# Miniprotein binders against Putative type II restriction enzyme MjaVIP (mjaVIRP): the designs that were tried, part 1

Every score and structure here is a prediction.

Target 1, 226 residues: Putative type II restriction enzyme MjaVIP (mjaVIRP), of Methanocaldococcus jannaschii (p81326)
Amino acid sequence: MLHFGGFIMEINHISKILEKEREEYIRNKVEEYLKQGFSKDDAVNKANQSWRTYIGHRIQDVIYNLLKKFLKDSGLKVTTDKALNNRNLPEELDKVKRLIAINYGEYLFLPDADVIVYKVENNDIKIIAIISVKNSFRERRFETTYWKLKLKESPVTSHIKVFLATPDKDNEISYKCPNGKPKKMRIILEYELDGIYFLKEDFEETEKAKHFGKIVEDIIEISKKL
Unless a header shows other numbers, all headers, positions and changes below count from the first letter of the chain.
ipSAE, averaged over its two directions, is called F for ESMFold2-Fast, E for ESMFold2 and O for OpenDDE. V2 adds 0.75 times the mean of E and O to 0.25 times the DockQ between the complexes of E and O.
Where letters were taken out, [cut] stands.
The coordinates of atoms that the task and the answers printed are left out; those that the model quotes come from them. Centres of patches stay.

## First folded at step 29 (miniprotein; from x18 with R17Y F47Y)

Design x20
Fold by ESMFold2, look of step 29:
Structure x20 (fold): chain B 226 residues (1-226), chain A 100 residues (1-100)
Amino acid sequence: as target 1 above (226 residues)
Amino acid sequence: SPEEVYERIEELAEKAYESDDPKEILKIVEELVKIAEKTNDPFLVLYIVLELLDIAEESDDPELIKEIAKLLEKIAKESEDEWLKELIERLLKEIEERLK
C-alpha cells in the first residue's frame, strides 16, 4: 500500500528538492531586473528577495495539494487562509472561516493558518487542525505560538490542533540544546504547539517534533477523537 | 495558474472514476500524461503519477492497467528528477506484480 510518509520518503525533503530550482530562478530574475534598468547589485539583491518569497509559497502549495490528496479518503477536507480571504465564499468555507476567526471587538482576524484541515458531518463543520508553514524564523518567530494561545482561549476553538511545518534550513529550531545551551525558540515552540513537522532528516526528534511524513497519520488519528 | 492545473487534473480523475468504459478512461489517462509532459514541476508530475496509480488500482481491465504502466514508464524515462524516476520505478514493480 502507498501511504504518505512510508513509501514516499521524499516528502520529508520537499525543500531540498525545490532548492534545485534556485540557480535557474535567480539567473532568470537577475536578467529580468537588468532589462528593467537596475544595476547588477540591485538586480541580484532583488532576485534573492524574490526567491525567498517564491520558495515559501512554493513549499506551502506543495504541502496543501499533497495533504488534500492524502486526507480525502478519510473524509477530511483541506483549505487555505488565502482561499478563506476571497470575497465570494461558498457557504461551507464561510463557516470554516467563522469557526477559526478570533474576535478583537471591532475587528475579526484569521489566525496564521496557511493550511486548514476540517471535516463535514451533516452540515456540521469541525475544524481539526491548522498548519503554519514557515521557511525561516527571522521574522515573526513566535506568531504561530500566539495564535495557538488565542485559539485556546475560546471553547469554540480550543480543540483545534496547531502544527508548524518547516524545512528549518538554518537549524534555528532543529535541536533543543545545541552545544549544551537551551535553544529558547525550539523549546517554547515545542512546548506551546501541538506538533512541529520537519521537512528534513537532521533534527532532534521528540514526541512533538517529527518528520513531516507523519503528519497525515497524526491528523487522521486526531479526527477520530473529535 | 498552478491552482487551475491541479483542478483540471482532479476533474479528469473524477471523470475516469465515473466511467465504465476503458477506452474513455485511457483517453483521460493520456490527457493527464500530456499535462505531466508540459511541466517542469516534479510535484505536479508526482500528483499526476498518484492519480494514474489510483485509476489503475480501481481498474479490473488488464489492458488498461498495462497501458497505464507503459505511460508511467514514459514519464519516468523523461523525468530529470532522479528521486521521481526511482519512485515511479517502485510503483511500476507493484503494478507489474498485480498483473501476474
Scores: ipSAE 0.596, ipTM 0.846, lowest interface PAE 1.9, mean pLDDT 87
Fold by ESMFold2, fold request of step 32:
Structure x20 (fold): chain B 226 residues (1-226), chain A 100 residues (1-100)
Amino acid sequence: as target 1 above (226 residues)
Amino acid sequence: SPEEVYERIEELAEKAYESDDPKEILKIVEELVKIAEKTNDPFLVLYIVLELLDIAEESDDPELIKEIAKLLEKIAKESEDEWLKELIERLLKEIEERLK
């Protein structure tokens, strides 16, 4: 089988590949909104908003499906927060949901976990990692860090690795000291999270900040220790 | 939905894994290629290409492997995405080396 790492070059171009779709997507959406009676300006604004939602979900789906394929032969299963919020939740996924929930007294909430990796051994479920997929850091910059800290507070969830996967197309966290100035967001995210995986070629690589192509072998290695 | 298409691809791949009949496997491969021909999503096409590669790697039948290679060549030729075309061409060279 093709090793996931041999695939690195292609996945590191995901932002450029998806950006090529933007012009056609926007054109089609503007036409759709014009038919609904919106002005040209409103149609363009709505199309751009639609693109931002579309591109974020599309990156998440690509990552989810690739991880599912490349982890299955190691006995690892993958699900999403969308699947865990389904009303018709199978018993296995209900257990996954309960194993990542955070207690806030009277309430239980799921952390923001776009993709969840787990294994099943003798009907026992062990959560391995959650991966937060971020296309941009303009809003909710440290939300992933918050959830890692909450998971660390409980002995039942403290083992769960929290990863961030990002193309970081705007270079918001690609370097620790761009132009000699410490980038607080990169430094804090790298310090608090278990790993940052970049879907791009150019970034400052460290023990925790790696190419996305490394994520599969890292997850498999972690799973063997649990 | 996209999720239903990925599930169908996975079901077809499982049927190919469970089969000992190269002719049955080839029909499954042709169904996978038809899915790839109906979509403009290059990442869905990539997923199918990876499944076709797995089927070829597990096969002991040189004629089945050759047919899979022909279908991969067709996918590459019809692709409008240069990165995907280049990836498939690399994979084809690996398959052709095994057939020697």
Scores: ipSAE 0.535, ipTM 0.826, lowest interface PAE 2.4, mean pLDDT 87
Fold by OpenDDE base, look of step 29:
Structure x20 (fold): chain B 226 residues (1-226), chain A 100 residues (1-100)
Amino acid sequence: as target 1 above (226 residues)
Amino acid sequence: SPEEVYERIEELAEKAYESDDPKEILKIVEELVKIAEKTNDPFLVLYIVLELLDIAEESDDPELIKEIAKLLEKIAKESEDEWLKELIERLLKEIEERLK
């Protein structure tokens, strides 16, 4: 089995690769929105928003499939919140959905869970980790933290590890105190989350802030403790 | 969709893992390579490369391994991404070592 570590180092290029497609994508979307009757300014804004969503999904898919592959031998399974948004779920996924649900009194809602890692033992499901994938932190900077805190409020979900995976293209959270100035977002995310995994080389490594190459090992280790 | 492509890759890989027939495996490998050639997504290509390597690692057929290596070389040659070429070249060295 290809060492996940060696392969994952190549993931550092994800952001660069995706950026090459940006200009063409934006151009095409702008044209599309103009044809729909939007103004130039609105079309550009919408195109940029569409790009952010598109890129986000692509990175998510890559991470999902990689984790699925590399966790398979350990007997761990992965799914996504999208997969759980179905009326006709297999029993296993229905259980997963219920085990990550957050109670809001009259309502249960799912956290943002780009990747959900779980194991099945003796017909029981144990949720191991939720991985949020963020390409940028321009919007909803602490959303993942919110979900972590909400999950901690219930004994049903309090054990679930919440990880953030990001290329952090804009160096928003790569360093705690660049130039002596604290990066509030990095500090808070690192404090509140169980780990931050970077799809890049240039970041301040800590106990909780690691290269994405470590995520599989960490998840497997956590799974053994549950 | 990219998701559908990943699913197809997984299905093909699973079929390869379940097969003990090198000829069948080779057909699957060829299909994977065709997918790689048709996609402009380097991550999909990377994923296919990984699957091909896994198939090679699980194979006891030197001819199959050699064929996979040739196909990987082809993918590398056709790749517009230097990083992907370098990765495949590194992986090919590992395969070559196994063939010794």
Scores: ipSAE 0.326, ipTM 0.701, lowest interface PAE 1.8, mean pLDDT 87
Fold by OpenDDE base, fold request of step 32:
Structure x20 (fold): chain B 226 residues (1-226), chain A 100 residues (1-100)
Amino acid sequence: as target 1 above (226 residues)
Amino acid sequence: SPEEVYERIEELAEKAYESDDPKEILKIVEELVKIAEKTNDPFLVLYIVLELLDIAEESDDPELIKEIAKLLEKIAKESEDEWLKELIERLLKEIEERLK
């Protein structure tokens, strides 16, 4: 049995672990940008931006690989939007790409999909869920919501669950009404999405807002109904 | 890149699962441990630890399981992250209980 329980507790520290690397990373990047001829202020700003991108990708990679591992025994497969960004796709991935595509009339576009969970049954592919992994909500706050709404517009994609996974380090969506004030972003995301999964312990739990440790079970349960 | 390392870990794990030879599996395990020792990414190390545990759980060879346990102890001792060390130590206790 996958030692999922022990892993789940450690994922709560993902933000803290990554922050320990930040100071060194920033220092090194600042030095690099200074050598490239940027001003000190520009170098610091660029280093911070680089860090945000770097840490975001690392979290995505961790979540992707964990889901891939924990879903494997259930016969579920995972891929990413990046893997689908190729002209020469294997047949399976080409089918996955087509099954998540959103119709814009003359064009088909893919939703942002950090993780795509699907199953293969009798050579038929069924898309189960798309997971968006976000470390920060400073930019594109409702992008995941947009894609969920677009996926709902087609009977081909309307069944696809859209989940958000986040450590929410800055506590932007961890609580609905902190200090009696409604957090618009939490409320909207929870309402529009099929679930929010937190890589932390300190959050307001609801039917849709759960600890990341529940995501595997939830995905497997959804897969059985498809 | 971290992505390339994950791919390599997956390839090694797949080879281990496809093998019925404990000696071959042990060589793969040793290679995974070498990757863990070379990386500074605690999440990559954690991923390797999880793969090693899965290999151990799927193995019916007590000697292989014991060797994996020893290698996990080594990873724990070499870890600069106390949380990872503690996690591995907890997992090792579970393995030891299965060997009894």
Scores: ipSAE 0.357, ipTM 0.725, lowest interface PAE 1.6, mean pLDDT 88
Fold by ESMFold2, fold request of step 32:
Structure x20 (fold): chain B 226 residues (1-226), chain A 100 residues (1-100)
Amino acid sequence: as target 1 above (226 residues)
Amino acid sequence: SPEEVYERIEELAEKAYESDDPKEILKIVEELVKIAEKTNDPFLVLYIVLELLDIAEESDDPELIKEIAKLLEKIAKESEDEWLKELIERLLKEIEERLK
């Protein structure tokens, strides 16, 4: 029998595997920006910024499709916040959207939830978890924590587990106390979130900070308790 | 688009699950392999490999299972990604145990 993470350890290294795309991507983007009249230095800077956006979406897409595949046999379904923002939603997805929406008085907004896991039983939908995929913490450092706190404010959404999945290539949150000094971002994220799943091998593992390969097993176990 | 490719793979897999005819299933499996051969995306290839394994796990037909194993070995041989080759080799050992 095929088991996620326990058999396919390579899934812990999604971002490293995808890095092979970088050279071709950057070359094409530099050429594109040069043709638009940018200087070489500007074109390179713009291409590198474009890559960071591209690779973030690329990692999200890989995670989405693998989770969809591996959770299917446990009766769990997977969607994305992008899919939920479509104008003409099927009834099932419209219900998912309503079950994760955050109330701001006169306004209703979806959390930034890249990937959403839910189950359907007799047309009843239960949201299990949302996963935020972060390639970099340069901007919006605590965004995922904000959404967890907002979800905790309502009895309708307070059960929803909020996970962060990240390669953390620059070791921004990989260790709690690098060189003896507490890393504020790691400590706060781990405290507030239900889990952090690293898409790399080198990080400080804890009850909440785990290899990405553990995420399917964790989601399935949570779903059994709901 | 990438989403359209995944949807096509899922459609093919569903047809395979709905079929009782091993020859029809093998034709579908071969179409999945052709998709894997046209892409440079190792995670799309992995997705297809996982679908092929599910089809093999559900089959009671040793000849179909053997053909799927041959196609998986072909994918591994043609892969430029060493991690994917090693993964498929581990998966083939599981299929081999099934055949006994």
Scores: ipSAE 0.589, ipTM 0.848, lowest interface PAE 1.9, mean pLDDT 87

Design x20
Fold by OpenDDE base, last read:
Structure x20 (fold): chain B 226 residues (1-226), chain A 100 residues (1-100)
Amino acid sequence: as target 1 above (226 residues)
Amino acid sequence: SPEEVYERIEELAEKAYESDDPKEILKIVEELVKIAEKTNDPFLVLYIVLELLDIAEESDDPELIKEIAKLLEKIAKESEDEWLKELIERLLKEIEERLK
């Protein structure tokens, strides 16, 4: 517990760390794309896109491994949608996959799930939560909301909590009504999702919008009610 | 890949938790430190630091704990990130206070 608090506080510096790495990364990628024969403008655009993908994956990895570590002592397990996209799944993961699948008639599809939290009790799998990790909301702003609504449509998946974790560097959803103007995306995400967890300090806290440091406790509490 | 590195760290940590031999645990700790020294990802380093601290907290061997503390200090000194250095130093102080 003591180490979690210290670590969580330092996660608030993620934006500063990312900004420091960005400049060097962009420079190197621009050079790479120029060598491949792209124009300067194309190289810059491609480098920026590459950065967004790169940093998004890094944040996802950090959050995944952090949750895996801090939930382990509670007997909770974590996996990812990517890990479930395998032909040869262990029995446990095959059950997890089936329990989060969304029915589209003749087809089953998995929701976007950067982190899937579940428990094993008496050989039964119970899905507790799905966490979507978003670094920016420039594209697919309500994708997580879509998956929450789809999961809610089935009694098999309706109990699954859906959380969003984000550093929200651009302050897209940090405040509900900055300068008296409602932020549609914040309001809708907070309304539709079970929680939003910020990897930063500068945000409007509510019952559903919390610091990322609360996510472990919240997940454990939910797990006890299942 | 980053994923493979995290998996390796977890495997090493699990081996350390399952071991009752301080010498074996120390070898695992040294391997974790080597991984931390080779990576430029401060979050990966921090993750390793957290694992090392957990190993130390689960250990009843004062000599092992002291050695882990020394290795953590080394990681802190070699860190290019001041915030990470300060964090490790703070965490070390917390452990030292528990051992007294």
Scores: ipSAE 0.358, ipTM 0.726, lowest interface PAE 1.6, mean pLDDT 88
Fold by OpenDDE base, fold request of step 32:
Structure x20 (fold): chain B 226 residues (1-226), chain A 100 residues (1-100)
Amino acid sequence: as target 1 above (226 residues)
Amino acid sequence: SPEEVYERIEELAEKAYESDDPKEILKIVEELVKIAEKTNDPFLVLYIVLELLDIAEESDDPELIKEIAKLLEKIAKESEDEWLKELIERLLKEIEERLK
């Protein structure tokens, strides 16, 4: 069994490790945008936006593949919302898609789900958890909360746990009341979601706010109750 | 894309798990190592290392395990990231204990 413990300590540095590539990435993108006819200021702004998207995607991929690896031995499977956006899905994934879909009357839409954890027992699929991975909270701060609330509205999806995983590089939600002032975002996310998992050491730990190293164990425990 | 690389790694790992032929497994392992050598993403390298360890753990062939260990040492030596080197070195100790 991959000693998850040793690997977990290294994940705390994920943001720092990825930031080593930033300077070169930004330089190359700025040059690209300048060649396209953008001003220097516009090129820099666009390069920074591109970097945020790029690094966010990489973190999501890392977390997805790690969870896939560590949950495999427990018989749990993972997929993504992107994988479900195909017209020709295998039967298993088609069932997963239907079991996480939110009803808007005439239409069904999927929640944002960077990682979907499910199990297959006797040809029946049970959705265990959805994990949203966010590097920053500058945009769509309560999107994960919205999807959690929507999932609660249906008996089909109300049991699905919704977790947030984040390195929280800018310390936007790491503490509840820094300097005696309540951080609304941390308080609301912790209240509405089933858990927040930090890819860092410097955060305020609570029953719902834990280190990312606990997520595998927590998911396995939830899976046993379904 | 990084996603395509992960998919390829997974495909190779699945083939290794389904194979009972040490020669075929070794060929797959060598291909995984080549991917690791070509990528600049330390997390892709880490993922490959984890897959190689799983292959070693599932193997009953001591010669295959030894070869995987040698390849992991090579990856560690070629790594530009000290944290990754240290991690691989720790994992290699676990493999060595299994060969005893």
Scores: ipSAE 0.357, ipTM 0.727, lowest interface PAE 1.6, mean pLDDT 88
Fold by ESMFold2, fold request of step 32:
Structure x20 (fold): chain B 226 residues (1-226), chain A 100 residues (1-100)
Amino acid sequence: as target 1 above (226 residues)
Amino acid sequence: SPEEVYERIEELAEKAYESDDPKEILKIVEELVKIAEKTNDPFLVLYIVLELLDIAEESDDPELIKEIAKLLEKIAKESEDEWLKELIERLLKEIEERLK
């Protein structure tokens, strides 16, 4: 049994660690956009937007690979919404995709899941949790709560736990009442979701708002009850 | 592709788990270390370190465990990331306690 706790304390610095990549990334992207004929101002704006997308995916990949490794010995499997959108899905992943799809009448859509945890027992697939990874809350700040509410609408998906994992670098949701007044985003996210897992050291802990290092134990415990 | 590299690492680790030959396992371990030496992504290096620790934990061969510890020390010395060096050094202390 590997020591997940030691690893998780280091991941609390993931934003600082990954920020070291920013300068070179931005420089290379600006060069690419200038060669495509964009003005300097447009190239810089496009490079900064590209960085925000890139860093979000980097954090998602780190979380995915860690969960995959640390949940394996508990009989839990991990996939991503990217993997579920590939052509010619293996039968197992096709079942996972169908089990999390949300019905909008004539359309079926996957929730914004990023990482999906499930188990296979006697050829039966049970979805345990989805984890949405958010680096920033500037747009689509309540997207994860929307997907939780949609999953609650059906008895087939209502058991699925919905977690948010975030470094929350800009302290948008780290505290409930940072200036003596309730922070609406933190209060609503904590109320609606099954958990918020922070990849940082300094935030207000509650029963639902925890260090990311707790997520593996929580998922394993939930899976035993399903 | 980053996904292909992680899949390769997982395939190597599974081969090491399935092998009962310490020489074959050491060859696999050395291949994993080569991947760690070629990347500048500290989280990929960390993933490899975790796989090496799993291989060492599953082994009953003290000489293989000692070789893995030496390779982990090499990774720590060559790392530009102080947090990763400190993590590996902490884990090496645990390996040394097990060898006593």
Scores: ipSAE 0.447, ipTM 0.786, lowest interface PAE 3.0, mean pLDDT 86
Fold by OpenDDE base, last read:
Structure x20 (fold): chain B 226 residues (1-226), chain A 100 residues (1-100)
Amino acid sequence: as target 1 above (226 residues)
Amino acid sequence: SPEEVYERIEELAEKAYESDDPKEILKIVEELVKIAEKTNDPFLVLYIVLELLDIAEESDDPELIKEIAKLLEKIAKESEDEWLKELIERLLKEIEERLK
């Protein structure tokens, strides 16, 4: 029995745990950029940007591997958009790639997909869900929404659930109307996406906005209907 | 890379699940523990801990389970992260209850 419960509790601390590494990381990067000839201010800014990217990838990796593990017993598989960027793909992954591709006329492009959940039945691939992992929403705040809308435009991809997973450390989307003021980002993301999953406890829970601990059961349920 | 480490952990875990030889499983477990000891990433350590627990749960060998428990205790003691230590200690209690 997968000790999912114990892991779920600790996932709430991902942001806090990773922040412990920040000071040392920033210091090292600042030194690196200073050696490259950047000013102190530029070095600090670049280091901070590097940190945001680094932490984003770390969280993505954790979530990916977690989902891979917890979905394995259900027969569900996971991959990433990065894994699909290879020229030579196994047949299974090539099918996955084709089934999530978005048509732009002369070109097909993949949506941003940190985690792609799919199943194999009778040698047929069914895409179940795409999960976008966002640590912060400072940039490209509606990027995931864009991809959801694009996926809806095709009968090939319209069934694919799009979820957002986030620790939302800065409380950008944790509440709909904090202090009586509507948070546009939360409202739009919740409206357009199939679900938002928080890697924290302090958030406004709704039908679509849930704790990350619910994502596995939700995905499994969706998979049974496909 | 962290990705390569996750892949290696998965490979080792799969080998353990496919093995019916407790001695072979123990060797794999020891290798997983070595990875945990060498990494500074608490999430990788956590992932290894989860794999070790799964291996223990699938095992019918009480000696193997006890050895895994000892190794988990070692990981907990060596951890610089209090939260991880506490988590492992809780998980160990669950294993011990099953051995009863």
Scores: ipSAE 0.346, ipTM 0.719, lowest interface PAE 1.6, mean pLDDT 88
Fold by ESMFold2, last read:
Structure x20 (fold): chain B 226 residues (1-226), chain A 100 residues (1-100)
Amino acid sequence: as target 1 above (226 residues)
Amino acid sequence: SPEEVYERIEELAEKAYESDDPKEILKIVEELVKIAEKTNDPFLVLYIVLELLDIAEESDDPELIKEIAKLLEKIAKESEDEWLKELIERLLKEIEERLK
């Protein structure tokens, strides 16, 4: 019996593996935008932005499907923010959506919860964790902490663990004090979130900052306490 | 459509677990391998490899296990991804130890 952590270490280079798709993807997208009437410069810029979104969704899909497989025997279910935004929502997923929604007075919004882990007991749903998947930290670097803080504000959602999963290929949050100076992003993310899970080997491991191979074990342990 | 492919793989895996007939299970395994051969997505291939391993681990039939090992070798040989080849080779060693 293989444990999740043992085999997942073999795909530590997920960003490099997916980079093989980039050249063809960009070429096809530039052609598509040129057909829409954009200038060449605008088409290239839009194609590069499209790639950054695409690669993020690809990593999210890999994480979603692996978690779904490895958590099913523990009685845990997995869904995505994308699935919860569909208009024709099954009753079970509608309940999941309501249980993670953030209240802004007359309006309810979903947090940035790329992957959601929950369980069903006696027809009741308990949200265990949400995992935010980030490929880079250029402009929205504290978005996940915002959603954690909002979830903490309500006794209904305060138990929900909020994790960040990232390859962090540019080492933006891999170390707490590179060159002796604290990295604000890493320090704040680790402090506020329940965990950071790296899809690579080269990072500073702590009690909250771990290799992605530990995430299944951690989720199962948390679910036993709820 | 991608979501439908994962749903099909899950359905096939469940049918394999429900079956007591190694011949029926082998047909299911061969269908899973055909899905793996039609895709260029190495993570979909990984998902299928994991399902094949689960089927082999639950089996008491050495001939079925040997056939699954042969199909895993085929997937590894055809893969363009070195990390996936290395993973499958490691899994094959585990299976071979069990057959001794």
Scores: ipSAE 0.364, ipTM 0.748, lowest interface PAE 3.9, mean pLDDT 85

